# Ledger of designs, part 30: miniprotein binders against Checkpoint protein hus1 homolog (hus1)

Target 1, 271 residues: Checkpoint protein hus1 homolog (hus1), of Dictyostelium discoideum (Social amoeba) (q54nc0)
Amino acid sequence: MKFKAKISKASILLKTVQNIMKIYNECICHITPDKLRFIIQSDFNDGMQVFCEIQRSLIFENFTIESLSDNEIQFQLDLESLRRVLQSATSNGVSDIFTNLTKVRGGPVLHFIIKSGTSGTVIFQDIPIVLLTAQQMAQINEPTLPDPLVHILLPNLKNLQKVIDKMKNISDCLKIMIAMNNRLSFEVETSSGSISTFYSGLDHPQFGDHVLSPDLQATVCVDIKKFAKVLHIHQLKPSEVVLCLYERSIIVHVVLTDIMITYYLPVLIKN
Key: E = the ipSAE of ESMFold2; O = the ipSAE of OpenDDE; V2 = 0.75 times the mean of E and O plus 0.25 times the DockQ between their complexes.

## First folded at step 14 (miniprotein)

Design sh8 (from sg2 with M40W; at its last look DockQ between E and O 0.85; V2 from the best seeds 0.66)
Fold by OpenDDE base, look of step 14:
Structure sh8 (fold): chain B 271 residues (1-271), chain A 92 residues (1-92)
Amino acid sequence: as target 1 above (271 residues)
Amino acid sequence: SEIKVTIEVGKKRIIVFVDGLTDEQLKRLMERVFEEIEKWGVREVEITVEADSPEDARRLAEIVAEILRRYGFDEIEIRQEGDTVHITARRK
């Protein structure tokens, strides 16, 4: 088993890591010849899942990977540790970052070398990892969901975050309504009533072969704090963010150049 | 606080972060670091060990000192101040 690469565009990777780590610190990293994936599973957190896929060519240069499992490697790592590495590389200007997988006494590690182009400082850091088998990885699957009940493009996320931040102080339950006539609303209940925010004129992306009727609408409730965590992704300046409602979950699809991030949140079901 | 080892050789600086590592992993990391230092032809090094406790600092410093000896540093001075250990090492 071998993996070695030079990390290019560390700033993008840093921002990505900084955002997904808000969901959970422990992450599964899956490296293939074509993709770098970060996966956060629900079993370890409050039911949230994250699937992040990045094109390998965006992040890694001088890339070498060899394994008995179709040249794929998967392992568990601490995102905070990775964040620290990337932060060190980006804080003082442009730095070269080299990484390789090393099996040493005491267990496997990701070895990092950061060379500053200006200061002459060299940083060494090893991140302990847990190697996963292909079989274990096969059990980690992105949920396959049917077409959503309703879906819509989110408005400006930065502005939306401000709205949600105010609402989160009022109630833990966020009511989300999507109408296929280009309308989105958020609502929280107060002791004396409710507070609602309405958006109109939002586009609907095409899902599948079916066009949903403009008269169709759906409403769900989610944990507002969980939803707020997702909205931090605005820092990556995504081109499009799609909100999909299902009966038992909501999905937020974030689209960036050569990066795709999908968030899964459970719906609060009132029994 | 971050546990780290800083090695200064003249105008050059090496910073080693060691958080979360086992003692064996740490030893191996430090060996790799000193392999790099050997390329510089260094006769004197100044090392600062920063940890979360005096005990951890001491343990880490001992590991560093052992490696220094393996690389021919026969004069080693160690000064501990709380969670920080300063090492000065020289070789002929």
Scores: ipSAE 0.647, ipTM 0.887, lowest interface PAE 0.4, mean pLDDT 91
Fold by ESMFold2, look of step 14:
Structure sh8 (fold): chain B 271 residues (1-271), chain A 92 residues (1-92)
Amino acid sequence: as target 1 above (271 residues)
Amino acid sequence: SEIKVTIEVGKKRIIVFVDGLTDEQLKRLMERVFEEIEKWGVREVEITVEADSPEDARRLAEIVAEILRRYGFDEIEIRQEGDTVHITARRK
């Protein structure tokens, strides 16, 4: 088993890691000949899931991968540890970052060598990992859901984050309504009343040939603090962010060049 | 839990960050560091181990000293100040 590469765009990888680790710190890293994937799907984070896919050529140069599992390697990774490596590499001007997988007597590690051009310093750092078998990896599946009840393109995420940040000081439950006539609203309730923010004129993405009636609308409740965590993705400056509502979950699809990130957030259910 | 090892060799500087490694992983990491240093042909190194506790600093310093001896450093001076250990090593 062999993985070796030079990391060419540490800043975008750092920002990506910083954002997905807000959801949960343990993830599965899956490296294939074409893609690097980060997967957060844990029984311990209340149903939140993240599936991040990065094209290999965006971040890796001098790339070598070999394994008996179709040249794929998968392992559990502490995202804080990876963040620290990438932070070290980006803090000191132009840095060459080399990484490789090694197996040692105490267990496998990702080995990093960072050669800083600014300080004349070489940094060595290892991240311990837990290798997964192909069978274990096959049990890790992105949920397959039917078409959403409603969907919409989100407005400016940085401005939306400011609105949601004010609302989260008021209530734990965020009501989200999407109407297929280009409308979106967010509402929080308290014992003394409610606060709502309305958006109009937002676009609906095209899902193949499937067109929903403009009369359709749906409302769900989600944990506002969890939704606020998703909104930090604005730091990556995505080209398109789609919000989809389902009966039991919401899905946030984040699109940018050579990177796709999908967030799954459970709907709060009242009995 | 974060340990920083700084190795100074003339004008060159190596920094090793250690967190969450087993003793065997740590020994192998330090061996890789000294494999790189050996390419430089140096006869003297100054090493600073900064840890979260005196016990961790001493433990890592012992590992470093063992590796230094394997690379022929037979003059090893070790001074501990709380959570920090300073090592100076020379070989002929």
Scores: ipSAE 0.544, ipTM 0.878, lowest interface PAE 1.4, mean pLDDT 87
ESMFold2 (binder alone), look of step 14: mean pLDDT 83; pTM 0.827

## First folded at step 15 (miniprotein)

Design si1 (from sh6 with M40W; at its last look DockQ between E and O 0.79; V2 from the best seeds 0.00; counts 0 for: pae E 1.51 > 1.5)
Fold by OpenDDE base, look of step 15:
Structure si1 (fold): chain B 271 residues (1-271), chain A 92 residues (1-92)
Amino acid sequence: as target 1 above (271 residues)
Amino acid sequence: SEIKVTIEVGKKRIIVFVDGLTDEQLKRLMERVFEEIEKWGVREVEITVEADSPEDAERLAEIVAEILRRYGFDEIKIRPEGDTVHITARRK
């Protein structure tokens, strides 16, 4: 088993890691010849899941991967550790980052070397990892969901984050309503009533082969703190973010160039 | 990372973060570091070991000293200072 690469886009990787780590610190990394994937599973994080896919060519240069499992490698790592490495690489100007998988006594590590192009400083850091088998990886699958009940493009996420941050101090339950007539609303209940924010004129992306009726609408409740964590992704300046409502879950699908991130949040069941 | 080894060799600086590593992993990391240092033809190094406790600093310093000896450094001075250990090493 071999893996080595030069990280060419440390900044974007850092931002990605910084965002997904807000969901959960432990992550499964899956490296293939074509993709780098980060997966956060629900079993460990109160029902939230994250599937992040990055095109390998965006992040890694001088890339080599060899394994008995179809040249794929998967392992568990601490995202904070990875964040620290990437932060070191980006804090002092442009730096070259080299990484390789090394099996040493005491367990496998990801080895990092950070060389500054302008300074005589070299940084070494190893991150302990847990190697996973192909069989274990096969058990880690992205949920297959049917077509959503309703879906809509989210408004400006930075602004939405500000709104949600205010609402999170009022209630833990966020009511989300999507109407297929380009309308989205958020509502929290107070002791004296409710506070709502309404958006109109939002586009509906094409989803599946069916066009939903403009008269269709759906409403769900989710944990507002969990939803707030997702909204931090605005820092990556995604081109589009799609919110999908299901009976038991919501999905936030983030689209960037050569990056796709999907968040899965459970719907709060009202007794 | 709060635990680190800083190695100064002439005008070059190497910073080694060792947080979360086992002793064996640490040893291997330091070996890799010194393999790189060997390429520079260094005769003298100044090392600062920083840890969260005097005991941890001393333990880490001992590991570093062992590696130094393996790479031919025969004049090694170790000076503990709280959570920090200073090492000066020379070789012919």
Scores: ipSAE 0.731, ipTM 0.918, lowest interface PAE 0.4, mean pLDDT 91
Fold by ESMFold2, look of step 15:
Structure si1 (fold): chain B 271 residues (1-271), chain A 92 residues (1-92)
Amino acid sequence: as target 1 above (271 residues)
Amino acid sequence: SEIKVTIEVGKKRIIVFVDGLTDEQLKRLMERVFEEIEKWGVREVEITVEADSPEDAERLAEIVAEILRRYGFDEIKIRPEGDTVHITARRK
């Protein structure tokens, strides 16, 4: 098994890692000939999931991958450890960043060499990893879901984050309504009524083969603090962010150039 | 559990950050560091091992000294100083 590459855009990778690690620190990394994926799917983060997919050519040069599993490699790593390496790799004066998989008796590592073109300093750092077994690999699949009940492009995320941050001090439950006539609302309940924020004129991107009736709408309830964590993604300045409602979950699709990040958040079920 | 090894080699500096590695992983990492140093052809190195305790610093310094001897460094001076160990090594 062999993986080696030169990292060409460490800053983009660092920002991506910084944002997804806000959800959970334990991560599965999946490297294929075409893509680098980060998967957060753990019993210990209350059902939140993150699937991040990065085109290999965006961040890797001089790329080599070989394995008996269709030249794919999957392993568990600590995102804080990766963040620290990437932080070192984004400092001023860095000219070359190399990584490779090294198999050793004490367990495999990702090996990093970071070279400065200006200072004559070279940084060496290894991240211990845990290679996944065939049974563990079978459990890391992204959920396959039908078309959403309703969906909408989110408004300016930084402004939305400010609104949600105020609401989370009032209630743990956020009601989200999407109407396919370009409307979106967020609501929390108070002792004397409710507080709501309404948005209109928001677009609906095309999903699948179907065009949904403008009369359709749906409402779900989610954990407001978890939803607030997702909104930090505005720091990556994504081109589009799509919110999809399903019966038992919501999905937030975050689109950047050559990067796709998908957040899954459970719907709270009430009697 | 966090250790920093700084190696001064002629006009060059190598910094190694160590956290969360087994002894075998650490030894292999240091071996790779010295494979790089060997390309530089130097006869003298100065190494500083900074750890969280004197015991950890001295233990890592022993590992480094073993690797130095394998690469032909036969004049090795080790000076402990609290949580830090200073190593100077020379070879023909």
Scores: ipSAE 0.532, ipTM 0.872, lowest interface PAE 1.5, mean pLDDT 87
ESMFold2 (binder alone), look of step 15: mean pLDDT 85; pTM 0.845

Design si2 (from sh6 with K11D I14F; at its last look DockQ between E and O 0.97; V2 from the best seeds 0.73)
Fold by OpenDDE base, look of step 15:
Structure si2 (fold): chain B 271 residues (1-271), chain A 92 residues (1-92)
Amino acid sequence: as target 1 above (271 residues)
Amino acid sequence: SEIKVTIEVGDKRFIVFVDGLTDEQLKRLMERVFEEIEKMGVREVEITVEADSPEDAERLAEIVAEILRRYGFDEIKIRPEGDTVHITARRK
């Protein structure tokens, strides 16, 4: 098993890592010839899941991967450790960052070398990893969901984040309503009533061959803190963010150039 | 504070972060670093070990000293200073 690459866009990768790590620190990394995937599973983080896919060509240069499993490798790593590496690469100006998988006594590591282009400084850092088998990886699948009950494009995420940050101090339960007539609302309950924020004129992406009736609407409740964590993705300046409501979950689908991130949040079931 | 080893060699500076590594992983990492240093043909190095405790700093310094000896450094001076250890090493 071999893997080596030069990381060409450390800043983008850093921002991505910084955002997904807010969900959970432990992550599965899956590297294929075409894609870099980060996966956060629900079993460990109170039901939230994250599937992040990045085109390999965006992040890695001088890329080499060899394995008995279709030239794919998968491992578990600490995102904070990766964040530190990437931070070191971006903090002191333009730096070249190289990584390779190395099996050493004591267990496998990702080896990083960061060379400053302007200074004579070279940084070495190893991140311990846990190698996963192809069989283990096969058990880690993105949930296959049917078409959503309703869906809508989110408004400006930065502004939405400010709204949600205020609401999170009022209640833990965020009521989300989507109407297929271009309307989205957020509501929290207070002791004296409710606070709501309404958006109109938002577009609906097309899912499959089915056009949903504009008369359709759905409402769910989610953990506001969990939802707030997702909204930090505005830092990557996504082109589009789609919110999908299901009976038991919501999905936030983030679209970037050569990057796709999907968040899965459970719906709070009112007992 | 991050545990790190800084090696100054001529006009170059090598910074080695060692957090989260086993002793064996650390040793291997340091070996890789010194392999690069050896390519430079350096006869003298100045090393600063920074840790979270004096005990950890001393432990790391011992590992570094061992590696230095393997790479032919025979004059090694170790000076502890709290959570930091300073090492100067020379070879003929």
Scores: ipSAE 0.747, ipTM 0.923, lowest interface PAE 0.4, mean pLDDT 91
Fold by ESMFold2, look of step 15:
Structure si2 (fold): chain B 271 residues (1-271), chain A 92 residues (1-92)
Amino acid sequence: as target 1 above (271 residues)
Amino acid sequence: SEIKVTIEVGDKRFIVFVDGLTDEQLKRLMERVFEEIEKMGVREVEITVEADSPEDAERLAEIVAEILRRYGFDEIKIRPEGDTVHITARRK
């Protein structure tokens, strides 16, 4: 088993790691010849899941991967540890970052060497990992869902985050309504009424193989603090962010150049 | 705070972060670092070990000293100062 590479976009990778670790600190890292994936499963984070997929050529140069499992390698790692490595590389000016998988007494590690371009400083750092078998990895699947009830492009995320941050101090439940006539609203209930924010003129991107009636609409409730965590993704300046409503969950699809991040957030059932 | 070993050799500096490693993982990492230092052919190194406690700093310093002796450094001075240990080492 062999993995080695030079990391070419440490700043983008750092921002990606920083955002997904807001959901949970332990993740599964899956490296294939084509892709680097980070996966956060729902078991320990109240039903939230994150699937992050990065094209290998965006992140890695001088890339070598070899395994008996179709040249795929998968392991659990601590995202804070990875964040610290990437932070070291990003904070020290222009740095070359080399990584490889190695097995030592005491268990396998992801080995990093960071060479400063502006000084004679070389940083060595190892991250302990837990290797997963191909069988274990095969049991870790992104949910397969039918077409959403409704879907819409989100408005400016930075501005939306400010609105949601104010609302989260009022209530634990956020009502989200999407109407397929280009409308989106967010509402929280107060002791004496409700507070709502409305958006109109938002596009419905092509989703699936059919056109939904403009008369369709749906409303769900989600944990507002969890939804607020997803909105920090604005820091990556994504091209498009699509919100999809389902009966039991919502999905936030985040599209960037060569990066795709999908958040799954459960719908709250109100008694 | 950071748990690390800083090694000054000539105009180069090696910084080794050791957080979260077992002693065996740490020893292997330090060996890889000293293999790079060996290529430089130097006879003197100055090392600073920083940890979260005097006990951890002294333990890390002992590991570093063992590796130094394996690479032929036979004049080793160790000066504990709280959570930090300073090591100077020379060889012929």
Scores: ipSAE 0.555, ipTM 0.880, lowest interface PAE 1.3, mean pLDDT 87
ESMFold2 (binder alone), look of step 15: mean pLDDT 84; pTM 0.834

Design si3 (from sh6 with R32Y; at its last look DockQ between E and O 0.01; V2 from the best seeds 0.00; counts 0 for: pae E 12.3 > 1.5, off the site)
Fold by ESMFold2, look of step 15:
Structure si3 (fold): chain B 271 residues (1-271), chain A 92 residues (1-92)
Amino acid sequence: as target 1 above (271 residues)
Amino acid sequence: SEIKVTIEVGKKRIIVFVDGLTDEQLKRLMEYVFEEIEKMGVREVEITVEADSPEDAERLAEIVAEILRRYGFDEIKIRPEGDTVHITARRK
């Protein structure tokens, strides 16, 4: 088993790691010949899941991967540790970053060497990891879901984040309504009533092979703090962010050039 | 425990961050570091070990000293100062 590479775009990788680690600090890293994936599953974070997929050529140069599992390698790692390495590499100058997988008597690590192009400083850092078998990895599947009940492009995420941040001081439950006539609303209940924010004129991208009637609408409740965490993705300046409602979950599809991030958030059940 | 090792060799500085590693993983990391130092061909190094406790700093310093001896450094001076240990090493 062998993995080594030079990291070519540490800044975008750092921003990606910073955003997904807001969901949960431990993730599965899956490296294939074509892609780098970060996966956070629901067992340890109240049902929230994240599937992040990055094209290998965006992130790695001088790339070598060899394994008995179709040249795929998978392991658990601590995202804060990875963030620290990437932060060191992106601070105050140009750095060459080299990484490789190695195994010693003390266990497997992901090894990093960071060489400054402007000074004589070299940084060595290891991140302990937990290797996963191919059988363990095979049990980790992104859900396959039917077409959503309703879906919509989100408005300006930075502005939406500000609105949601104010609402989370009022209630733990965020009511989200999508109407297929270009309308989206967010509502929280107070002891004396409710507070709502409405958006109109938002597009519906084609989803699946069916066109939905403009008369369709659906409403779900989600944990507002979890939804607020998803909105930090605006920092990556995505080209398209689609919100989909299902009976038991919502899905946020985040599209960037060479990067796809999908967030799964459970619908709350109120008694 | 969080440990920072700074190694000065001529105009080069090597910084090693250690957190959450076993002693065996730490030894391997330091061996990688000294493989890079060996490529520089230097006769003298200055090393500063900063840790969360004097015990951790001394433990890391002994690991470093062991590795220095493997690479032929036979004049090793170790000066503990609280949570920090200073090492100077020379070889002919």
Scores: ipSAE 0.000, ipTM 0.506, lowest interface PAE 12.3, mean pLDDT 85
Fold by OpenDDE base, look of step 15:
Structure si3 (fold): chain B 271 residues (1-271), chain A 92 residues (1-92)
Amino acid sequence: as target 1 above (271 residues)
Amino acid sequence: SEIKVTIEVGKKRIIVFVDGLTDEQLKRLMEYVFEEIEKMGVREVEITVEADSPEDAERLAEIVAEILRRYGFDEIKIRPEGDTVHITARRK
């Protein structure tokens, strides 16, 4: 098993890591010849899941991967550790970052070499990892969901985050309503009252071959704190963020150039 | 310029943030809000329009007042206060 690469877009990778780590610190990394994937599973994070896919060519240069499993490598890692490495590399100006998979006495590690372009300083850092088998990886599947009940393009995420941050102080339950006539609303309720925020004129990206009726509307409740965590993705300046409502979950699709991040949040079932 | 419209209906508060919208877009947005208010059977509303300037606040208040009239509110009071306009409206 061999993996070696130069990290070309450390800043993008850092921002990605910084955001997904807000969901959960432990992550599965899956490296293939064409993709870098970060996966956070629900079993570890109170029902939240994250599937992040990055085109390999965006992040890695001088890329080499060899394995008995179709030249794919998968492992578990601590995102905070990765964040620290990337932060160090990006904070001190332009640095060359090299990474490779190696084995030390303590087990497998991702080895990082950070070379400063200005000072000549070389930093070595190892991140312990847990190697996963192909069989284990096969059990980690992205949920296959049907077409959403309703979907809509989210408004400016930064502004939305401010709104949600205020609402989170009122209630833990966030009511989300999407109407297929370009309307989105958020509502929190307490015994003392309710707060609602409304948006209109939002686009509906086409999902599949079916156009949903403009008269269609759906409402769900989710944990507002969980939703708030997702909204931090505005820092990546995504081109589009699509909110999809399902009966048992909501999905937030974040689309960037050569990056796709999907968040899965459970719906709070009204008993 | 960020504009904040707060609509108080009984115990409910509806907050609308507007940034960089045309008057037409704002009208559409407010119409949507009032459609929701109508569903609530509200007879009295208190609306606060906060803008970056008195002129913008007044402009928005006028738009809101126009919409209120369309939705059957006949007693509308508008009170400008600096960069903020307070609107009280009632309907039979």
Scores: ipSAE 0.104, ipTM 0.613, lowest interface PAE 2.4, mean pLDDT 89
ESMFold2 (binder alone), look of step 15: mean pLDDT 85; pTM 0.841

Design si4 (from sh6 with R28Q; at its last look DockQ between E and O 0.89; V2 from the best seeds 0.00; counts 0 for: pae E 1.6 > 1.5)
Fold by ESMFold2, look of step 15:
Order: structure tokens, then sequence, then C-alpha cells
Structure si4 (fold): chain B 271 residues (1-271), chain A 92 residues (1-92)
């Protein structure tokens, strides 16, 4: 089993890691000949899931991967540890970052060498990992879901985050309504009423082969603190962010060049 | 509170971050580091070990000193200073 590479765009990888680790610190890293994936599963973080997929050519150069599992390697790692490595490489100018998988008597690690472009300083750092078998990896599947009940492009995420941050101090439950006539609203209940924010004129991207009727609408309730964590993704300046409502979950699809991040958040049930 | 070993070798500086490693993983990492230092052919190194406590700094310094001895450094001076340990090592 062999993985070796030079990291070519550490800043993008750092920002990606910083955002997904807001959901949970432990993740599964899956490396294939074409892609690097980070996966956070629901059993560890109260129902939230994150599936992040990055094209290999975006972040790796001089790339070598070999394994008996179709040249795929998967392992658990601590995202804070990876963040520290990437932070070291990006804090003080241009650095060359080399990484490889090492499995020796001390247990498996990801080995990093960081060479500063502006000084003679070299940094060595290892991240302990837990290797997974292909059988263990097969238990980790991104859900395949039908078309959503309703869906919509989110408005400016930085501004939305400010609104949601104020609302989360009022209630733990965020009501989200999407109407397929270009309307979106967020509502929290107070002791004496409710506070709502409304958006209109937001587009509906096409999913699958058909377009939903503009008469359709749906409302769900989610944990507002969890939803607020997802909104930090604005820091990556994504090109498109789609919010989808389902009966038991919401999905936030985040699209960037060569990066796709999908957040799954459970719907709260009210009686 | 970074746990690290800084090695000065001539004009070069090598920084080794060791947070979250078992003692065996640490020894493996330091062996890799000293393999690279060996290629430089130097007879003297100055090492600063920084940890979160005096106990951890001394434990880490002893691990480093063991590796130094394996690479032939027989004049090793260790000076504890709170959460930091300074090591100067020479070989013939």
Amino acid sequence: as target 1 above (271 residues)
Amino acid sequence: SEIKVTIEVGKKRIIVFVDGLTDEQLKQLMERVFEEIEKMGVREVEITVEADSPEDAERLAEIVAEILRRYGFDEIKIRPEGDTVHITARRK
C-alpha cells in the first residue's frame, strides 16, 4: 500500500478542512486515483453528515497511489491535526508540502515534510491514522435520494449567516420554508410570537429530468446551531449553494471549481 | 502550547511537531529526521525541546538524547528550563 504526493494548493485544502471540521473533528479520508474525499458520518455527530469530494489534480502533484483495493486507500484521521499541518504550510509564504503514507512499527501515520520557500527551515510532522479495509469502507455510502420536495439557491451566504446567528440566540429550532415560486423564509419562535426573514426572486436549479410545479412548497424544522455551522462554507466563496428539503432531512449542496461538498442535516419532529 | 523539537544544524533549522504521537511513533519520526541530518555530515547540533510541562519536556528530551547516542553523539549536555529543555550534542 502506497500513497505519496506533493500538495499543490494548500490554501484551498486548508479552508476546506477548516469548514468541514466545524461539523466534527474526526473524519474518514478516502483517496482514489481521481479524487480525495472527506466523509463525516451521522453516528458520530447527532445525525449530521458531510461528503466532501475534491478532484485529485486540484491539490496533488507527483501523485502515486497503490493498493490491492483498486488503488484506493481509506483511513480515519483527526481534522485538527491536518489543519495544523496545512496552517504551518500557509502561514508564512510559499511552502512545498510533501506527504506520504508510512506504516511501520509505531503504527500508520501520514508523514509530512514542509519546506519553506523563504527560509532554510524544514518542518516534519506526522498525523496518526487508522486504516480502514475496503469492507469497512463499503459501509459508508452517501445516501441516494429521490428529487427533493422543494429546493432553492441560497442567497448571499455571508449575509444569511448574520441573520441566522442572531436567530440562534432566540430558539433552538429553525423553521425553513421553500416555495417553488422563488421564495424562501427562515423563522424562529419567541415567547410572544415569531421572527421571520423572507427572500424572494431566488432561482430553482433543475434536478433530474423534471421541474417541480411552482405551486409546491414545504416547511421543515432543523437545529439552528447545526444549520449555522453549515453557513461558514461562505468562506470558500462557492459558486452555487442549493438547499433541498426532504421529509426527514435537509441537504445543502455546495459547488466550487473541482470541489463538491454535501451537508446532510436531520429534520426535527414536532408534536 | 505546541509540543516540538527544534534542531539547529549549521545554518539550517529543522522543526519537528510531535503532538498526538505515541512514544514509538515519535521515535520513528525522529529517526527519519536524523537520517536527513546524517547526510549533512555535521558534528554538532543544538536542540530545543518544548512541551506543555517540565515532566513532558524532560521525557521528550530523553527520547531525543537516546536517538542522538545511536547516531554517535557522545558529548550530550542537557539543560532543563521549565517547560523547555536545551540539548547540545557533539560527536567525533
Scores: ipSAE 0.508, ipTM 0.869, lowest interface PAE 1.6, mean pLDDT 87
Fold by OpenDDE base, look of step 15:
Structure si4 (fold): chain B 271 residues (1-271), chain A 92 residues (1-92)
Amino acid sequence: as target 1 above (271 residues)
Amino acid sequence: SEIKVTIEVGKKRIIVFVDGLTDEQLKQLMERVFEEIEKMGVREVEITVEADSPEDAERLAEIVAEILRRYGFDEIKIRPEGDTVHITARRK
């Protein structure tokens, strides 16, 4: 088993890590010849899941991977440790970052070397990892969901974050309504009434082969704190963010150039 | 606070972060670091070990000192200062 690469676009990777780590610190990293994936599973984080896919060519240069499992490698790592490495690389100007998988006595590590382009400083850091088998990885699958009940493009995420941050202090339950006539609303209940925010004129990306009726609408409730965590992704300046409602979950699809991030949140079921 | 080893080698600075590593992993990391130092042909190094406690700093310093000896450094001075240990080493 061999993995070696130079990390390019460290800033993008840093921002990505900083966002997904807000969901959960433990992450599965899956490296293939074509893709870098970060996966946060529901079993670890109260039902929230994250699937992040990055094109390998965006992040890794001078890339070499060899394994008995179709040249794929998967392992568990601490995202805070990775964040620290990437932060070190970006804090002191332009730096070259080199990484390789090393099986040392005491367990496997991801080795990092950071060379500053502006100073004579070299940083060494190893991150301990847990190697996963292909069989273990096969058990980690992205949920296959049917077409959503309703879906809509989210408005400006930075502004939405501000709204949600205010609402999260009022109630833990966020009511989300999407109408296929380009409308989105958020509502929280108070002891004296409700507070709602309405958006109109939002686009609906096409899902599947069916066009949903403009008269169609759906409403769900989710944990507002969980939803707020997702909205931090505005820092990556995504081109599009799609909110999909299902009966038992919501999905937030974040689309970037050569990056796709999908968040899965459970719907709060009132007993 | 981050546990780290800073090595001044001539005009270059090497910083080694060792947080989260087992003793064996740490030892292996430091060996790799010194392999790079060896390539530089340096005869004198100044090392600062920073840890979360005096005990941890001393332990880490001992590991570093052992590696220094393996790489031919025979004049090693160790000066503990709280959570920090200063090491100076020279070889012929």
Scores: ipSAE 0.720, ipTM 0.914, lowest interface PAE 0.4, mean pLDDT 91
ESMFold2 (binder alone), look of step 15: mean pLDDT 85; pTM 0.840

